# VH-VL binders against Putative dimethylsulfoniopropionate lyase DddL (dddL), part 50

Target 1, 232 residues: Putative dimethylsulfoniopropionate lyase DddL (dddL), of Cereibacter sphaeroides (q3j6l0)
Amino acid sequence: MHSLSERVEQLRLNDCPDWLYLLHEFDALYRQGSDGGSRPIRTHRKRVRDSLALIVEANPAVNDRPPEVKPVTAHLGRALDLGERGAVQGMSRALARVAGRLTWEYGYEKVPKALARKYAYCEILGPRGPICAERLILGFVLFAPSTTYPQHSHKDIEESYISVAGAWSENDAAVHAPGSLILNRPGLEHRITTGDLSPCLLAYAWTGSEERLNQPGMKLSSPRKARIEKGI
Below, E stands for the ipSAE of ESMFold2; O stands for the ipSAE of OpenDDE; V2 stands for 0.75 times the mean of E and O plus 0.25 times the DockQ between their complexes.

## First folded at step 19 (VH-VL; framework fv_dalutrafusp)

Design K05 (from J01 with light chain D92N; at its last look DockQ between E and O 0.66; V2 from the best seeds 0.74)
Fold by OpenDDE, look of step 19:
Structure K05 (fold): chain C 232 residues (1-232), chain A 119 residues (1-119), chain B 107 residues (1-107)
Amino acid sequence: as target 1 above (232 residues)
Amino acid sequence: EVQLVQSGAEVKKPGESLKISCKASGYSFTSYWINWVRQMPGKGLEWMGRIYPGDSDTNYAGKFKDQVTISADKSISTAYLQWSSLKASDTAMYYCAKLWDSWSHFDSWGQGTLVTVSS
Amino acid sequence: DIQMTQSPSSLSASVGDRVTITCRASQDIWYYLNWYQQKPGKAPKLLIYDADNLETGVPSRFSGSGSGTDFTFTISSLQPEDIATYYCQQYNNRPWTFGQGTKVEIK
């Protein structure tokens, strides 16, 4: 009795419509809107779109990860509801279709206690999948109301946030609404704060070298460095 | 405006040590990679290596590994390229260049430093 | 290392002519290609980044195209000030490598 080892055929992106449609929403998200006259923003948006197009065309492997939740995911339902009312409703709906399949993570070896209940992120496309890619990372960040995400920076990684739901601020500079894009150039120190009434859901993209994206090395800035940057 | 100003031309003998400089201004020196590019007389461009002044992280092309040392002094926004023992084959123009980001294109260049090594 | 093969090595054209330079990579580098102009006795200057993006302040007569392994740089109407050597450069993998260069002259 030759046990026909059922060769579990590797799933590809074209076999997973819900993931594919979510990626289409990312493409739309980075295609829509003005770059505000900013060359860095324009360049980053184009890179995200061009990379995504090449990745989709290649029909990458899809490796579902075990779903994992974090305390903050209790707010995901409300965030999605709010997102459906906003400028990026397509993204919110597409994300809702795969919400039960998401692997939420902290990204740090040690997460501050104050942040552990108010923050998590999930990677949709990247080295950690579920959609396999080496040259682009796409995902979501979820914040509870009244959250302060500590000051940090990303060496050799350029990061963008696009608001899906909720109000938030970076470096106390402005209040951002759904559809707003914030670009963090490599090495730029930034702190995130959220409003008191609603959770905040952000779509994010990371660009960088393949080597760096495979080992992003997320670290919070030391309090001393944060003070120096503030000129205090 | 971003400016990279390099030290003047050098005439040396084989076996001598040399350190040339690239002073940066008009941007956050510690936030961007500084690169060194060699151009031998009448030849093309060769990437040698880079330094991130913020933490002094360095990368070298294999050809130049252990042949040169790249360093930086963030207090004066200056990057350096140095040889412990020059060879005649080190005769070239050397450019410092800033990356626009961390991995893509050189948006700013120094004016170059000509190094001549002859007996 | 990724090898960049640039062609031709030199060309001579008249003012107003269309000039085309090609660059071939030894492997797929997506759109990770830049073009530089180097005038005699000067440092290189960035013209095109990410295969097809015109650098700020660069005249619109310059353009780039291509992806994967084959790339093209074009001057739509050659001007006297365009006398220079042009280089492609890949940034897919370190060490970053340049093409051999194309010397452009005016007849």
Scores: ipSAE 0.896, ipTM 0.946, lowest interface PAE 0.5, mean pLDDT 94
Fold by ESMFold2, look of step 19:
Structure K05 (fold): chain C 232 residues (1-232), chain A 119 residues (1-119), chain B 107 residues (1-107)
Amino acid sequence: as target 1 above (232 residues)
Amino acid sequence: EVQLVQSGAEVKKPGESLKISCKASGYSFTSYWINWVRQMPGKGLEWMGRIYPGDSDTNYAGKFKDQVTISADKSISTAYLQWSSLKASDTAMYYCAKLWDSWSHFDSWGQGTLVTVSS
Amino acid sequence: DIQMTQSPSSLSASVGDRVTITCRASQDIWYYLNWYQQKPGKAPKLLIYDADNLETGVPSRFSGSGSGTDFTFTISSLQPEDIATYYCQQYNNRPWTFGQGTKVEIK
């Protein structure tokens, strides 16, 4: 017979070593400096690192989400292989340990046909979990080869990408190597274009107000942006 | 390079309307929030609200909501702070300030506009 | 609204002295805290952002520290040109709020 009062206990980050190890790799990515870092980039790196340290120290809740895949996730294994051979192999190895638990999503209210098989993202830490946080979002975005993805800065957040695997360019600039960081500055429309031979995996971070981060983070909902995607 | 140039001092009577300006130069006016900050005589600084000129999105501190109107004219890179009916308690220095980024700190300030309201 | 309690309201120190100003937030604001200097008749000037980052062109004798609810602003060696009122300001939640200010004088 049932002899004890049942307890409901919340899983927390320290109960989940593989998630914690993945966060350690995010910290390492944002701690790593380059001689090319500008003051905005250095400030952003510090914000991500300081925010992550505060979150980890607080031992936040972990609420597992059901795993979900998208057509592009067929490329994940190749992206992880590429990452394991490159400058950010620790991140790739840590991500591989939780790969089966990832919840891949689209960042659009309705997925444009051009992107339906070519991209998806997953949140690792943020308001939706699995690692719960209100003042920082960390995750990954995965692109198929030969993908063009439009993005824009937001009025109340900073957004960065760090290359984990594969080649990509921003606004037709130089190809970015794994480990490099791109910061989205206010006032510019951005295009991410991935190389044509391999998939591309990016880590991303959002810093901003708690109010803003609880809204959809990667979604394109503007009719103007949808028209650009179709017409150009 | 970045400059915020405010309109000159104003002396008004209670009940009158007023619109003061902040003309911006040296950056992309539509891409950064412009904020208004009040400093009453002998007092500290109070954030009043802000506007994003690119889409006219506006936020107000609660005590200033419905007391003032913040607006912008993109064609002349100018933000405004406006009263429909001034009170003596509106006597203060008013600053405009630009955010360095999308949300964090004020890296550039206007010189201030002194508004004096007395009967 | 987040209250920012700044202390002291005024102080007087000698040239070369270490000056410390404190700022306490009514709730946890992480590092979302800035410090401004305001000289008489002038607009405020940003000195420190995000609790401990020195703004470009600000002398290295100025520094900030703290996280959570308790923050400290320091002038390591007070100079005559540092006569001003200093304000802390949080940006954790709107409305953004300032401390009441600290007037610094040379004795």
Scores: ipSAE 0.720, ipTM 0.866, lowest interface PAE 1.4, mean pLDDT 86
ESMFold2 (binder alone), look of step 19: mean pLDDT 92; pTM 0.929
ESMFold2, look of step 21: ipSAE 0.665; ipTM 0.843
ESMFold2 (binder alone), look of step 21: mean pLDDT 92; pTM 0.928
OpenDDE, look of step 21: ipSAE 0.881; ipTM 0.937

Design K06 (from J01 with light chain D52S N53Y; at its last look DockQ between E and O 0.52; V2 from the best seeds 0.70)
Fold by ESMFold2, look of step 19:
Structure K06 (fold): chain C 232 residues (1-232), chain A 119 residues (1-119), chain B 107 residues (1-107)
Amino acid sequence: as target 1 above (232 residues)
Amino acid sequence: EVQLVQSGAEVKKPGESLKISCKASGYSFTSYWINWVRQMPGKGLEWMGRIYPGDSDTNYAGKFKDQVTISADKSISTAYLQWSSLKASDTAMYYCAKLWDSWSHFDSWGQGTLVTVSS
Amino acid sequence: DIQMTQSPSSLSASVGDRVTITCRASQDIWYYLNWYQQKPGKAPKLLIYDASYLETGVPSRFSGSGSGTDFTFTISSLQPEDIATYYCQQYDNRPWTFGQGTKVEIK
């Protein structure tokens, strides 16, 4: 396939092998962990893998989204190069094959101006696509060097990050190696700080009730222009 | 060690008010939903609703909406279930329960509060 | 609301028997299904979560399987201490709902 955007009929995952291969790398990423195998982490890994298997088996729709870039995406090439040298090189290679099709965006109702130049995320699988699903969200977050990103607490979502490339620390603790998983459990505060020399690329996963994953919590925007509604 | 300690058994008459409590310890009270589950005599389990103490967000099963009030006092790590006017059909065991994570299963339960409503 | 239908409502079996309880959801709930044990006068106790994952400290004679709409809970070799009522419970969508329970007795 040279261009899937030229097709008239609805694309499905099996029509899009580069997306499918990227999902295979997500499965591999969550199958092999380096975080000591705590019970919460083991359970989360299994949930992501089981959910992904159910989604792949269903051959879901693939809804192309217009590619979008953000200032931070200038760092994507370097992040992919770093990832190719690391423990999760297959993920980096698979992501590179779809890099030109990614829709980078901001995930909060209001993004601090300083962060807008140092961070963005892209959804790979989830309610917005490109790979459609309602009970799992997978994607990537890209950080510029020297970025501090505070985490919001979670009510109904189990969220994880796995390093694909670059150095980062959690709560000013030791640097995390590629392949390490951080699970955002209730009651734990997380702050991500990236190293000074290189960008940082994290894979992320959200599991949770279909109701919550489809409800716009951290993102109330359109692909072309963010919409922010204050419902109070 | 996570613990949920509920207030003691209650014997009430129809029309009376009642507020029962669930005191939590051993975890971050404001970071987890507290759920209430009813078990009528000889019957199964029914989820009634829940509260997120961090922001007081509440959800109710439709059957219990407007029949009870769920609240929390985060300064003393305590959740409450309250009736403004009890009915005989409110006779049941009431459990509070905590999720192991943000959404999936109840790994910790209070010992239960038996509420008996009779004239 | 997702209705959870357990079968049977009660059963009686001998020590050492294999016991099987089924639970059917009124819609596809993936693996979002838990199993609880409740002994008389006690709070429910989690045995199985996510359809098949055994809770810490639960004996290996307990197991669960299934996904979608049909789920099975098994005690491979019934023991005297397994006398209880067993409930399935879905956590896919609110309101969370339980099966009606299956009372297990030793004959």
Scores: ipSAE 0.682, ipTM 0.847, lowest interface PAE 1.7, mean pLDDT 86
Fold by OpenDDE, look of step 19:
Structure K06 (fold): chain C 232 residues (1-232), chain A 119 residues (1-119), chain B 107 residues (1-107)
Amino acid sequence: as target 1 above (232 residues)
Amino acid sequence: EVQLVQSGAEVKKPGESLKISCKASGYSFTSYWINWVRQMPGKGLEWMGRIYPGDSDTNYAGKFKDQVTISADKSISTAYLQWSSLKASDTAMYYCAKLWDSWSHFDSWGQGTLVTVSS
Amino acid sequence: DIQMTQSPSSLSASVGDRVTITCRASQDIWYYLNWYQQKPGKAPKLLIYDASYLETGVPSRFSGSGSGTDFTFTISSLQPEDIATYYCQQYDNRPWTFGQGTKVEIK
């Protein structure tokens, strides 16, 4: 009885239309809108799009991860509903199609208790995503209402947020609406706050070296470092 | 405007120590990598290594590992390249260069420091 | 280490001529390639980053193209001020490496 070892054929992106369409929405997201006259923003958007195009063309492996939920995911339904009403409704709908397949994570060894119920992220494409990639990370960050995400920075990683749903602020500088893009240059310290009425859903992209993207080293900034950088 | 100003030309003998400098201005010194690039006479460009002044993290090309030391003084926005014992083969132009981000292109260069090592 | 091979090593052309320089990588580096201009006695200057994007203030006669292993740098109309050595540089993997350079002269 030759045990037909059913060669579980490795799924590829073209075999997974829901993931492919979600990536198309990411492409659209980074294609749309003005760079506001900012060279760094323009360069980052282009890099995200160019990288994504190369990745999609290569038809990468898709390895579904076990779905995991976090307390904040209780707000995901409302976030998606809100997203469907906004400028990025296509993204919200595409994400909804794969919502049950997402692996939500904290990214920290130790998450503050206050944040543990109000924050999580999921990687869609990257070294740890279901869609395998080494030179780009795409995903989502979900915040509950009235959340303060502590000050932090990403060494050697450039990060962008594009709002899908909800109102939020970075470094108390402005209130961002769906479709708004914020760029965090490597090493830039930033804090995120959300409004009291609705959850906030952000699409995010990370660019950097392959080495750094494989080991992003997520760390919250010490209060002391934050003070020194503020000149206080 | 971003400026990188390097120390003046050096004439040394084999076996001597040397430390050259690159003073940065016009941007946040602690937020961007400073690189050193060697150009031997009549030859091309060689990346030697880099330093992140914010935390003094350093990376070296294998060829230059343990041959030179890269350092920085953030209090005066200055990066350094140093040799403990110079060789004749160290004769070259040395450039400091700033990365635009953390990993892609050099958007600003120093004017170069010529180091001549001759017996 | 990733090897970058430029061609030609030197060229001479007339003012107004189209000049083309090629750079080949020893492995696939996507678009992770820059082009620099170095005039005699001066530091290198960035012209093109990410294979095809012009640095701010760089004349439009300069352009770059390519992806993967094969890249091209072009001067559409050579000017007297373009006398220099040009270098490609990959930033896919450290150590970052440069091509051997192409010396451009005017006839």
Scores: ipSAE 0.846, ipTM 0.919, lowest interface PAE 0.6, mean pLDDT 94
ESMFold2 (binder alone), look of step 19: mean pLDDT 92; pTM 0.929

Design K07 (from J01 with heavy chain G54D; at its last look DockQ between E and O 0.72; V2 from the best seeds 0.80)
Fold by ESMFold2, look of step 19:
Structure K07 (fold): chain C 232 residues (1-232), chain A 119 residues (1-119), chain B 107 residues (1-107)
Amino acid sequence: as target 1 above (232 residues)
Amino acid sequence: EVQLVQSGAEVKKPGESLKISCKASGYSFTSYWINWVRQMPGKGLEWMGRIYPDDSDTNYAGKFKDQVTISADKSISTAYLQWSSLKASDTAMYYCAKLWDSWSHFDSWGQGTLVTVSS
Amino acid sequence: DIQMTQSPSSLSASVGDRVTITCRASQDIWYYLNWYQQKPGKAPKLLIYDADNLETGVPSRFSGSGSGTDFTFTISSLQPEDIATYYCQQYDNRPWTFGQGTKVEIK
C-alpha cells in the first residue's frame, strides 16, 4: 500500500493538504476588512486574493526546501500559541502543521549582526517555493521582542504585512495588533518596531512584476540599514 | 491634486535636438515611476519608457532604446524626454504619465506635448 | 513583446445601447490589464484597472471582465459623453503595450 505521493514524480499542491490549508488561511486573512479599508488597501487585498486563486486553480508544483532555523525561531512556538488565542487562530494552527518544514532565512545580502538574532523570514509560496509561483510571494516574518526593522518600498513591488501574533508599530505610530494590515506604499519611510513583551509574527505578501519577484526574497539593501543596527 | 504639466508644442526640423519636460506636483516625485507614451498622428498609444527619479533607474521599450533619453531633475520635480537628432517620423503627441503604485496602471497623465518635425 | 488585439476597431451605437469591446493578449497576462478612454484632443483617462476594478469617479455603466488572454469591456447604456476611443493595456511584462484602440460613436 503506498501513499499517493510515493507514486507521483512531481508533487503538486493538491497532493499536499497542509500546504493547501495554509493557503486557504492566507485567503481568509486578505478577505478580512475588504469593504472598509482605504482604496489602496482594498486594491492590494483583492490582488493578493485574485492572484492566489489563480495559483491554487493551476495546481502548482510543490518542491521541498531543507528545513532551516535561525536564532529568532526559538520564539516561534510562543508566537504560534499567542496567535491561536487571537483573532487569526486559523492561520496560526495551519502554520503550526507545517512549522517543522519551514526554511528560515535572511536573504542573500549581509545581515546586520544585531538583527541576525532578532528576525528571519520564510517563503511559503513564490519563485523559490516550496509552493511554486512566479507572480505572487507569500510568507512569514518572525521578530523577537523589542526589534526595530527598517523597511523601504521597492520599485515594481507592492508589499503588505498582516499581524498573526504580537504587537507592532510602523514609523513609531499606532500600535498594530493581530489581524491588522499595513500596506507599504511609495513615499513613506517604513520602520517596524515590535513590542517588548512577546514575539511578533507577520504574514507578508508581495505582488509585482514577474521580473522583480524572481529576485531573492527580503533583501537588506536599504539606505536606512544603519538605523536598525543602532536600534537593536 | 496630482498634476503633470508638460512643456509647450514644438516645431522642429530634421536633425535638430529637442528636450521636452513634464513637471510634477501633488505627490512624492521621487517615489513613483514617471513614464513617456507616444501617440503618432491618427494612431494608438505606445509606451516609450520610464524613470524612477530617486535613483535614475531607467527602462526603455526596445524600439526607443538609443533613440531618446529619459531623465529627471529631482530638485524641481521634473522629468524629461530628449532627442539628439530628430527625424520626421518623430512627429507625434508625447504624454508623461504617473503610476498609481510602483508597477500597475497610469492614474495621472500630462496634457501632452505636440512635436512636429518637418523639412 | 505582448501583442494586444482589440475588436472591433470602430463601432456606432445608439444612446442607451449596450456596447462591448474585446481585447485579446498574445500570452496569459492573468488580470494585469487596464482600460483607458481618450476623448478627442485629450489625454487618456483610466477607467478600469486589473481587468474589472472601476477607477474612482468612473460611472457604474462601465465594466470590465476576463483573465488570461480574453478580456471584455462593456458600457451597459451608452451615453453621449462616451464618444471616445478606448484602449486596453497590459502591464504583465515590459514593454507595456496597448491595443490599437476602438473608436465609439453615436449613430
Scores: ipSAE 0.744, ipTM 0.877, lowest interface PAE 1.3, mean pLDDT 87
Fold by OpenDDE, look of step 19:
Structure K07 (fold): chain C 232 residues (1-232), chain A 119 residues (1-119), chain B 107 residues (1-107)
Amino acid sequence: as target 1 above (232 residues)
Amino acid sequence: EVQLVQSGAEVKKPGESLKISCKASGYSFTSYWINWVRQMPGKGLEWMGRIYPDDSDTNYAGKFKDQVTISADKSISTAYLQWSSLKASDTAMYYCAKLWDSWSHFDSWGQGTLVTVSS
Amino acid sequence: DIQMTQSPSSLSASVGDRVTITCRASQDIWYYLNWYQQKPGKAPKLLIYDADNLETGVPSRFSGSGSGTDFTFTISSLQPEDIATYYCQQYDNRPWTFGQGTKVEIK
């Protein structure tokens, strides 16, 4: 009885059209719109697109992770509905196709209780994503209404957010709409707030060294008050 | 405008210690890596190492590990490169350079510090 | 360590000539390549980053191309002020490494 060890053939991106189409939407997302005259934004967008193109061309392995939900995912349906009405409807629809396959995470060892109900992220492409990549991370962040994501920064990682659904603000500087891009340079401290009427869904990209992307070390910053007192 | 100003030329003997400096201005000193690059006379460029001034995180090229020490004083926006015991082979131009981000290209350079080690 | 092989080591051309320099990496470094210009007695200056992006303030006669292991730096019309040594530099993996340099002279 030759146990036909069914060599479970490793799935690759070209075997997974729903994931591939989602990546196409990321490419479109970072191609669309103006850089606002900003060289850092232009450079970051180009890096994301060029990296993504190289990754897709290489037909990377796809390793589905066990789906995991968080309390905030109760708002995902509404976020997707809202996204379908906006400038980035293609992204919302593509994400909806794989919504049941997402692994939502907190990214912190200790998450404040208030945040645990109102926040989660999922990696789509990266070292921990279903789509395997070492030099780029793509994913989504979901916020419930009336959420304050505490001040933090990313050492040696450049981050961008593109609004898919909902209204939100970073550092109280502006209210962002679907299609808006925010760039967080490495080490830049930022806080996110969301409106009280609807959830907020953001697409995000991380660029950096392979070494750093494999160990991002997410940490919350000390409260602003403590920094002000320290003269920082 | 971003400026990196290095200390003046040094003439030393083998076995002497040396510390050269790179003073930064025109940007947030603690937010960007400062790098040191060696150029021996008539030769190419060699990356030596880097420091992140905020937390003094350092990385060295293997060739320079334990041969030099990179440090920074964030209170005066100054990075340092130091030798405990100079060798004749340390004769070179030394440049400090700022990274544009954390990992890609050097957008600003100091004017260089010439170090001559001769018996 | 990633080795960067730059060619040629030196060249002489006339004003207005097209100049091409190549850089080969010992492994695939995607687009993680920069080009610097160093004039005699001066510090290096960034010209091109990420293989094909022109640095701000750099003349449009300078350009870069390539990905993977093979990269090209081009001066479309050589000017007298372009006399310098040019270096490629990879930032895929530390330690960051430079090519040997190409000395450009004018006839």
Scores: ipSAE 0.901, ipTM 0.948, lowest interface PAE 0.5, mean pLDDT 94
ESMFold2 (binder alone), look of step 19: mean pLDDT 92; pTM 0.926

